# VH-VL binders against Rusticyanin (rus): the designs that were tried, part 3

Target 1, 147 residues: Rusticyanin (rus), of Acidithiobacillus ferridurans (p0c918)
Amino acid sequence: TWKEATLPQVKAMLEKDTGKVSGDTVTYSGKTVHVVAAAVLPGFPFPSFEVHDKKNPTLEIPAGATVDVTFINTNKGFGHSFDITKKGPPYAVMPVIDPIVAGTGFSPVPKDGKFGYTDFTWHPTAGTYYYVCQIPGHAATGMFGKI

## First folded at step 15 (VH-VL)

Design i85 (from i74 with heavy chain E102H A103Y)
Fold by OpenDDE, fold request of step 17:
Structure i85 (fold): chain C 147 residues (1-147), chain A 117 residues (1-117), chain B 107 residues (1-107)
Amino acid sequence: as target 1 above (147 residues)
Amino acid sequence: QVQLQQWGAGLLKPSETLSLTCAVYGGSFSDYYWSWIRQPPGKGLEWIGDIYHSGSTNYNPSLKSRVTISVDTSKNQFSLKLNSVTAADTAVYYCTRGDYYHYMDVWGQGSLVTVSS
Amino acid sequence: DIQMTQSPTSLSASVGDRVTITCRASQRIYRWLTWYQQKPEKAPKSLIYAASSLESGVPSRFSGSGSGTDFTLTISSLQPEDFATYYCQQYWSYPYTFGQGTRLEIK
């Protein structure tokens, strides 16, 4: 379920990501990893995901790891989703992505000085995945990343 | 289009209480954070604190024991009180508007407060 | 508290010059940085927010860059009205803090 957070709480959550940044890649290690993604942070293009202050970075996650994902909608007035799929780009303006193997679904629209966030757990097998926003037009305009 | 107008006493004696008010015109009061900044003559800027329309406040620890920021949503106003002033509190005080992400985009005209014995 | 250190404290330049001011944060602040311009007896004016986003109405000769701890304000071609004092400010963590300022004077 979606929860509400203040801006200071959001900032604290952003720092809980366990990955290490190198270039446009965030690398995770260990049996349990924590991915924190936001959309859209100030100063980043609309629409996009941010992980470790990188736009739509590639996430390297060990196969078989327990992945705790925190997704934060920081985009005032707009909804987003963080959904994982094996289907790669390109994506249509009206995306029909099936199956979604894990994800948040559509977020509420942030309002009243608060932001929305949610958590889910994912156990990836070996292979390539993508995280995408299923809001119409977002993935088609580049709001996705590779896992 | 939005404007902030400030007023309050400019001359104080040591130990008195500074009191300033800022009024918001031409925009929504509830959609923003409201803050106070001060600047001693010829010096830099210091963040004092902020308040949300709900009344939730944050204060600079350096001033927390003496500072109170309040809001009057019925008047679209917020105020600053600083107790037990000394010469060190002499400064131009600014009220500001912080957006959804606390970016301070609108400033009042400033109020000079001089503390002198 | 997060300390913000600007460089230089003051500089002299001529109209048409390219000017660069730097700001360093004592801790990582991502892109939660604002640049202000202040003229004598006036309130600070917001120029750049989120480290690199230009405020509405601000001339395109102003630009901001950086992320993490090191930030830069650039004026590509200095105009007469640009001589002023500039401040950086972090709004990543309370209490919000400002740099000591950079005074830009006419050479």
Scores: ipSAE 0.838, ipTM 0.933, lowest interface PAE 0.7, mean pLDDT 96
Fold by OpenDDE, look of step 15:
Structure i85 (fold): chain C 147 residues (1-147), chain A 117 residues (1-117), chain B 107 residues (1-107)
Amino acid sequence: as target 1 above (147 residues)
Amino acid sequence: QVQLQQWGAGLLKPSETLSLTCAVYGGSFSDYYWSWIRQPPGKGLEWIGDIYHSGSTNYNPSLKSRVTISVDTSKNQFSLKLNSVTAADTAVYYCTRGDYYHYMDVWGQGSLVTVSS
Amino acid sequence: DIQMTQSPTSLSASVGDRVTITCRASQRIYRWLTWYQQKPEKAPKSLIYAASSLESGVPSRFSGSGSGTDFTLTISSLQPEDFATYYCQQYWSYPYTFGQGTRLEIK
């Protein structure tokens, strides 16, 4: 499920995000949306997610939408995950997050001039969700966002 | 401390081939991208192309038909060849190191290449 | 190709002055921008990468800001060694391109 991409390919994928940024919120509209999230892009603090060039932003997604998610691990030398849950913060260093309603699982570690990415589709019902990294310590130190 | 050292012919006649080499000292060769950039006298900078240690290359479309960048991993060196030079190719040529994200953090000392009839 | 436009082309300032140089990209480049300093007959030296990250060893009086298409390099208090030519460069998409440069002269 995990695939490799060159940096130019990663950049091309980043442009596919259909959201619009306002402050610390990325708003999506329509019945089909595309969320592109990266882990620790250059210039961003470790550990963090970036969506539409924002650190750990709140994502506003219409209920009932078809959400195509692309997660890209751009953090050289480290693994990450992008998992969606209804369980909110705080998160423990060793997180026990259950259930995960959708997500990637743990990524390979980027190497050899390439990065890892994967795709999944999610159909959210109305409510509040969170996207989190399940690598120990990451969510506890702030690598999560609200949906 | 990583350093880049360049060498090659500095004076050419029109239609000749420019040939420069850059050697890497004090650091890993395989973990980076390697680029060539040039600067005509008194003017700005132009990106020529880059190469990964695997041999994968990217070239500026403005020069692609004339440019070849190669790598010799056994020597920690990479080279630039530019065919059919004209006066417009007169410039200081720099080799550079690009990190995993293509940020260029280390530069060679530069090589002046003058094309004159 | 992505065009990078710097402003101003040249400026004069005094030691201690606050100096600002701007760079505009012809299209969105997110934060994939580097600022360089170049002194006569020397290779460019990287100052700021990822639009706002300070290169190791660069004085804290240098700072970068911006995202998308508009970027700024700021020198909070100009020092004698800061008189040079400055360039911005995008490394968002090939071919990578540079601004035309800003020559910073002593008043």
Scores: ipSAE 0.795, ipTM 0.924, lowest interface PAE 0.8, mean pLDDT 96
Fold by ESMFold2, look of step 16:
Structure i85 (fold): chain C 147 residues (1-147), chain A 117 residues (1-117), chain B 107 residues (1-107)
Amino acid sequence: as target 1 above (147 residues)
Amino acid sequence: QVQLQQWGAGLLKPSETLSLTCAVYGGSFSDYYWSWIRQPPGKGLEWIGDIYHSGSTNYNPSLKSRVTISVDTSKNQFSLKLNSVTAADTAVYYCTRGDYYHYMDVWGQGSLVTVSS
Amino acid sequence: DIQMTQSPTSLSASVGDRVTITCRASQRIYRWLTWYQQKPEKAPKSLIYAASSLESGVPSRFSGSGSGTDFTLTISSLQPEDFATYYCQQYWSYPYTFGQGTRLEIK
């Protein structure tokens, strides 16, 4: 389910995010949106997510949209996950975020000059959600964001 | 404490082949991108190309027809060959280590290569 | 190819001054930019990667900012050892390219 990409391919995928940045918010519009999330791009703190070159941004997504999510683990040496829940912060070291409404599970560690990525499709209902890394300690130290 | 040491002929005639070698000490050869950069006297820097330890290469299109970068993993070395040199190829040549994201964090001492007119 | 343009090409400043050097990319490179310091007869030394991340062992008077196409290197309190040429370099897209350099002269 996890695929591999070279660094140039990762960069091309990052450009496919359809959101618009305003402050710490990435806003999406339309019936189909593409969210591209990375884990710990160069220059970003460990541990963090990045969407549209913003650390852990709030994502504003139209209710009822079809959301195509691409998650890329760009953090050499570590696995990560991108999992969506209604349970908000704070999180324990072993986060309790069941039920997971959509997500990726744990990524492979980057290897051989390549990066693991996967995608999934999500159809949100109205409300507040969070995207969270389930690697122990990561959410507790800030690896999450709001939707 | 990784260190890069480079060597090769410093004086060439036009049409000869530039050949430089860079050896990696005190660190891993695998899992890095190894690059060559050049700097003509009094001028700025130009990226020549890189090679991953597995042998995969990327070259500056401006030099691609004349350049070859190769690795010798048994010696922890990589090399630059530049064919058919002219005076325009006179420069200090640097080898570099690039991390997994291609940021060049370690540099060799530099090798001045002069191509006579 | 992405062209990197630095400004100014040369400047003079006194010890203790705040110095700013700019770099502009011909297209968006996000944060994939390195600042280098090069002293005469020496290899370049990395100061800042990812536009704003300070390399280990680099004095805290150096800082970088910017994203997209416009970037700055700032030296908050110039020291005599900061006499050098400074280069920006993008590593977003092959071929990787450098700015033409900014020569910083103390005095």
Scores: ipSAE 0.710, ipTM 0.876, lowest interface PAE 1.2, mean pLDDT 91
Fold by ESMFold2, fold request of step 17:
Structure i85 (fold): chain C 147 residues (1-147), chain A 117 residues (1-117), chain B 107 residues (1-107)
Amino acid sequence: as target 1 above (147 residues)
Amino acid sequence: QVQLQQWGAGLLKPSETLSLTCAVYGGSFSDYYWSWIRQPPGKGLEWIGDIYHSGSTNYNPSLKSRVTISVDTSKNQFSLKLNSVTAADTAVYYCTRGDYYHYMDVWGQGSLVTVSS
Amino acid sequence: DIQMTQSPTSLSASVGDRVTITCRASQRIYRWLTWYQQKPEKAPKSLIYAASSLESGVPSRFSGSGSGTDFTLTISSLQPEDFATYYCQQYWSYPYTFGQGTRLEIK
């Protein structure tokens, strides 16, 4: 379920991402990795995801790793989702994403000085995946990335 | 559009309490962080603290024992009290509006407060 | 506390010059940095937020760059009205802190 965090708590969560940045790629290593994704941090374009302070990066994750994902909706005024699929771009305005292999569903809109966040665990097999926002129009306008 | 207007006593004696008020015009009071910042004459800026419109506060540890920031939501106002002032508290004091991410985009006109020695 | 150090402390330049001012944080602040301009006897005015995003109404000759600990404010072609003191400020971690300022004088 969705929990609430203050801005200082959000900042602490962002620092827990275990990836290393190279260009537009965030690379993870080890048997357990922690991916921390945000929606539209200050200074980033609407709509976008940010992982390790990069816009919509490619995530490189070891096959067979346990992936702990934290998703934080940092976009005041909007809901978002962080959902993982094998269905690649392009996406329609009403994305028909089936199947969703792991994800969050739609977040609450930030309120009362706080931000909604949730966690999930994912055990990928080898291959290519995508992370997408299922809010209508968002994936079609670029709110997605590759894994 | 949004304007911050501040007032309060400008001349104090040591040990008195500094008291300033900031009023918000032409915009919403809700969903913002309200801050006080000071600048000694000819010197740099120091963040004093902030308050969310619902009353939650954060203070600079250097001043925390002497500072109180308060809101009056019925008047769209927030205030600063600084107890036990000394000459070192002489500065121009500014009120500011911070967005949901604490970026300070609107500033008051400033109030010079002088503490005699 | 995160210390913000600006360089240079003061600077003289001519109209039309390209001017750069740097700001260094004592620890990582990612992109949570604001640049301000302050003219004598006036309140600070926000120029740049989130390290590189230009505030509305600020001339395009102003730009910000950097992330992490090292940041730069650039004025691409200095104008007479740009005489002022410039401050950086981090808003990553409480207490929020300012650089000591850079005084820009027009030759």
Scores: ipSAE 0.697, ipTM 0.876, lowest interface PAE 1.3, mean pLDDT 91
Fold by OpenDDE, look of step 16:
Structure i85 (fold): chain C 147 residues (1-147), chain A 117 residues (1-117), chain B 107 residues (1-107)
Amino acid sequence: as target 1 above (147 residues)
Amino acid sequence: QVQLQQWGAGLLKPSETLSLTCAVYGGSFSDYYWSWIRQPPGKGLEWIGDIYHSGSTNYNPSLKSRVTISVDTSKNQFSLKLNSVTAADTAVYYCTRGDYYHYMDVWGQGSLVTVSS
Amino acid sequence: DIQMTQSPTSLSASVGDRVTITCRASQRIYRWLTWYQQKPEKAPKSLIYAASSLESGVPSRFSGSGSGTDFTLTISSLQPEDFATYYCQQYWSYPYTFGQGTRLEIK
């Protein structure tokens, strides 16, 4: 379920990411990894994901790992989702993505001066995946990344 | 539209206590944090501290031992006290408002405080 | 404390010019950076928050970019009213700190 957070709490959550950045890739190791992704508005007109200070980075995660994902919506006035699928780009404005193997679903629009966040756990098998926002137009304009 | 109005003594002698108050008009304390910032003449900006609407405070360590920030939610006011002032505390002091993004989107008009013997 | 270093300290430009100001943090601050504009004897005015989000009412010629430690404020086409001093500020960790400022003057 979606929860509310203050800025200090968001900051604390961001620091929990266990990945290591190299170029445009975030590499995770071990049996248990923690991915912290944020929906950001890096400027107009299109939003994007940010993981470990990288815009829509490729995530390298060991197969069979337990992946704890924290998704934070830092956008004012907009909803987002962080959903994992094997379907790669390109994505339509109205994305038809099947199946979604894990994810948050749609976030509510933050209210009352709070950020929104949620957690889920994922157990990936070997292969290529993508994380996408299923809000219409977002993935189509670049709000996605590779796993 | 929200406005901040400041007042307090502008001339102090060394060792006295600086006291400034900021009043919020056209808004409320809820969902905001409130900050004090100062700027010595011709110099840059220094963050003094902030207070959340709940009363939780954060202070610059460089001033922590001398600074107290408080709120009066019934009056929509928050205040700054700085003890044992010296010439180094001469500055324009600003009160500010920050939302949950913690950027300071509303500023008071500023209060010049001069410390002179 | 996190140190914020702006570059340049001062610059001269003409109306219509593209102007770029940079700010570097001594450590990672993600995107928790604000740009302010200050005119003489006036309080600072917020321009950009969260590194790249334009404050309401700010002209679109202003833009911010960057994440981590390096940030940039850009004015695409300088206007007469843009000559002022600009500050960056990190609000990643306490105490919040400002850059030393960049004075933008008329050439």
Scores: ipSAE 0.623, ipTM 0.866, lowest interface PAE 1.1, mean pLDDT 93

Design i85 (from i74 with heavy chain E102H A103Y)
Fold by ESMFold2, look of step 15:
Structure i85 (fold): chain C 147 residues (1-147), chain A 117 residues (1-117), chain B 107 residues (1-107)
Amino acid sequence: as target 1 above (147 residues)
Amino acid sequence: QVQLQQWGAGLLKPSETLSLTCAVYGGSFSDYYWSWIRQPPGKGLEWIGDIYHSGSTNYNPSLKSRVTISVDTSKNQFSLKLNSVTAADTAVYYCTRGDYYHYMDVWGQGSLVTVSS
Amino acid sequence: DIQMTQSPTSLSASVGDRVTITCRASQRIYRWLTWYQQKPEKAPKSLIYAASSLESGVPSRFSGSGSGTDFTLTISSLQPEDFATYYCQQYWSYPYTFGQGTRLEIK
């Protein structure tokens, strides 16, 4: 279920990410973590995800943590998704990433000065995962990151 | 290439209402934030407020009690009213276009408004 | 309100010089910063948005850097038309605020 936010509300949500940046990695700690991801914030290249003001960062999350994810589509004119899989790059134009272990599905396109966002909770087991946009061509041109 | 043309009375007496209009040419009026900025002579810039094409407004708290920004979508115009002016309101007033993320990329020519003492 | 502090307030330089102007925000604004150039009796002109993205038609000798609270505008080789006043502006949080300006003049 997708909700709407104004730009000030989006900015407030971005501030709630609990990670800590080191280089191209965002590291989370604790039993519960909050990941806030956006699609193509101002000044970032199309197509990309941003977490904690980093483009497509590697996310380091404790095994067994409860992961609360907020995904916000900040890209005017486009839909995006934030979907988690064990299948790593490279990706085809139509990504083949099933099974999807958690994710959002396709967002609405930003409209009327507002942005679509949604939340989900994920309980990862130990291992390597990837977050991927399933819009055709986006993952193939770099819209993904590692967990 | 979008252009902003602004007009309104340039000389006011204390306690009068400042009224300026900005017309948008050569581009879309929808999906933008329309702003007013002012600059007292020889001084820096102050953001007054903005309005989305649908009529939603945000004002600088320092001016909120006196300011009204309005749109007329049928004319592709937006306006500024500032009540109860004093000499401190003497400035060049600019209208601007802000994108979906409020970055202001296009500016009007400016209107000098002088409030007599 | 987020205060924007520019340094220096005034600067004299020669054609061909490398010039840097800094802007400091009183709170984190991430990359939500614009640089403007203003010549006398003219409206400000946007140079850089999102801290480092060059506006269309702006010469490549202009560049911006920084994120968080500290930002820099650089002119790599100063030209005669670059003598002007420069302003930074944050657009992270209402009310949007400007730096006090940096006047760049010919030495």
Scores: ipSAE 0.718, ipTM 0.883, lowest interface PAE 1.3, mean pLDDT 91
Fold by ESMFold2, fold request of step 17:
Structure i85 (fold): chain C 147 residues (1-147), chain A 117 residues (1-117), chain B 107 residues (1-107)
Amino acid sequence: as target 1 above (147 residues)
Amino acid sequence: QVQLQQWGAGLLKPSETLSLTCAVYGGSFSDYYWSWIRQPPGKGLEWIGDIYHSGSTNYNPSLKSRVTISVDTSKNQFSLKLNSVTAADTAVYYCTRGDYYHYMDVWGQGSLVTVSS
Amino acid sequence: DIQMTQSPTSLSASVGDRVTITCRASQRIYRWLTWYQQKPEKAPKSLIYAASSLESGVPSRFSGSGSGTDFTLTISSLQPEDFATYYCQQYWSYPYTFGQGTRLEIK
């Protein structure tokens, strides 16, 4: 379910990410964590994800944690998705990443001064995962990150 | 290519209402934030507020009780009213275009408004 | 309100010099910062947005850097037309606020 947010509301949501930045890694701790991801914030290259103001960071999340994810499409003119898979890079133009473990599907394009966002909850087991945009060409040109 | 042209009365007495209008030429009015900024002579810049083309406003709390920003989408214009002016409101007033993320990339030429003391 | 503090307040430099102007925010603004140039009797002109992105038509001798609270504007080789006052502005949190300005004089 996609909801709408104003820019001030988006900024407030971005600050709710519970991770700690170290280099290009965002590390989470505790049994409940909140990941806030955006698609292409101002000043970041197209196409990319941003978590905690880092481009496509590696996310380190405790196995067995409850992970609340908020994904916000901040990229005027484009739709995006935030989908989690075990299938790693490289990706084709139409990425083959099934099965999708958790994710959002395609966002609406930003409209009327607002941004689409949605939430989902995920319970990871130990292992390596990737977060990937399924819009054609985006993952192939780098719109993904590791978990 | 986009240009902002502004006009309004330049000399006011205390307690009068400041009224300025800004017209947008050579570009889209939709999907932008339209802002007013002021600069007292020899001083720095102060953000007054903005309005989205659909009419939603945000004001500087320091001025909120006295300020109104309005749009007229049929004319591609937006306006500033500042009530109950004093000499402290003497400044050059600028209209600006802000993008979807609120950075201001286009500025009007400015209008000096003087409030007699 | 987020206070923006620029340093220095003024400086004088020669054509060809490398010039650095700094801006500090009183709290975290991430990369939501614009640099402006204002010449006498003119409106401000945007140089840099999102802390480091060069506005279209701005000479490549201008660059911006920084994130968080500390930002710099650099002119790599000063030209006579760069005489102006420079302002930083945060656009992270309402009300949007400007630095007090840095006046650059060419010797």
Scores: ipSAE 0.687, ipTM 0.877, lowest interface PAE 1.5, mean pLDDT 91
Fold by OpenDDE, fold request of step 17:
Structure i85 (fold): chain C 147 residues (1-147), chain A 117 residues (1-117), chain B 107 residues (1-107)
Amino acid sequence: as target 1 above (147 residues)
Amino acid sequence: QVQLQQWGAGLLKPSETLSLTCAVYGGSFSDYYWSWIRQPPGKGLEWIGDIYHSGSTNYNPSLKSRVTISVDTSKNQFSLKLNSVTAADTAVYYCTRGDYYHYMDVWGQGSLVTVSS
Amino acid sequence: DIQMTQSPTSLSASVGDRVTITCRASQRIYRWLTWYQQKPEKAPKSLIYAASSLESGVPSRFSGSGSGTDFTLTISSLQPEDFATYYCQQYWSYPYTFGQGTRLEIK
């Protein structure tokens, strides 16, 4: 489940995020992985995730890694979520997604943006996984990436 | 709906102490950071410092030795004191509110402080 | 201290024009950047926070982009009330610092 994170914690985790960017992929290594993801809305109504200044990048995380995710909602009055699922696109305006790892409703609309923190152990099976925002319309308009 | 109202002396002699107060209306005092900004006539903006309701302060190193920011939580007010003023301290001073992100979303009306002999 | 450099220092434009102002930080500040609009004898008004988030009540013709060190404020179609001075500000690390400002004048 998501926990509240303080600004100093968020800033520290941004510096601690050791993901390496190559093209549209952010690659992590090691047994402990720190991911900082931001929800951004550069142009209504098309929100997106940002990791290492990349829009909706593919996240490469080693299987078996302990992963912590720091989530930054940059939009007051807008909610977002970060949910991992095997369900791929296209997504409906009202997505029906059962998260495999991460929780939904980090900052539900119409609440102001906040900082959140969660952790999990990454044990993917065969196939492709996605991280998705389940807020209505967000995934449908492209707020998702591969993981 | 939240508003910041400022007051304090606008004319000072060199070596005197600048004293300004900012009052917060229509919102919570404890949930935000409170800052002071100044702007010399015809020039840009300079961050002076901020304070949390707990009394924790941060000051611009350029002014640290002369600046004191304080809070009165019982009155929803915070204040700025700047000692040993010179002509270089002539500016419009603004109080501001910083949210959880610390960006300054609400500003006072500004207070012109002129230092002259 | 983190230095904020705006470009240009001043520019002239006409109503209806598309205008772009840039801001560069001397260090990475991620998204901790705000754009302000200031009119004569008035306090600055926040337009964009977190680099790209539109402040409540701000017209949609204003937009912010960028992250890390390079940021852009865009006005898609200038209106008469948009002629003012604009500032960027980083609030990533103390002391918080502002760009030198961009004065947008009517041509």
Scores: ipSAE 0.823, ipTM 0.930, lowest interface PAE 0.7, mean pLDDT 93

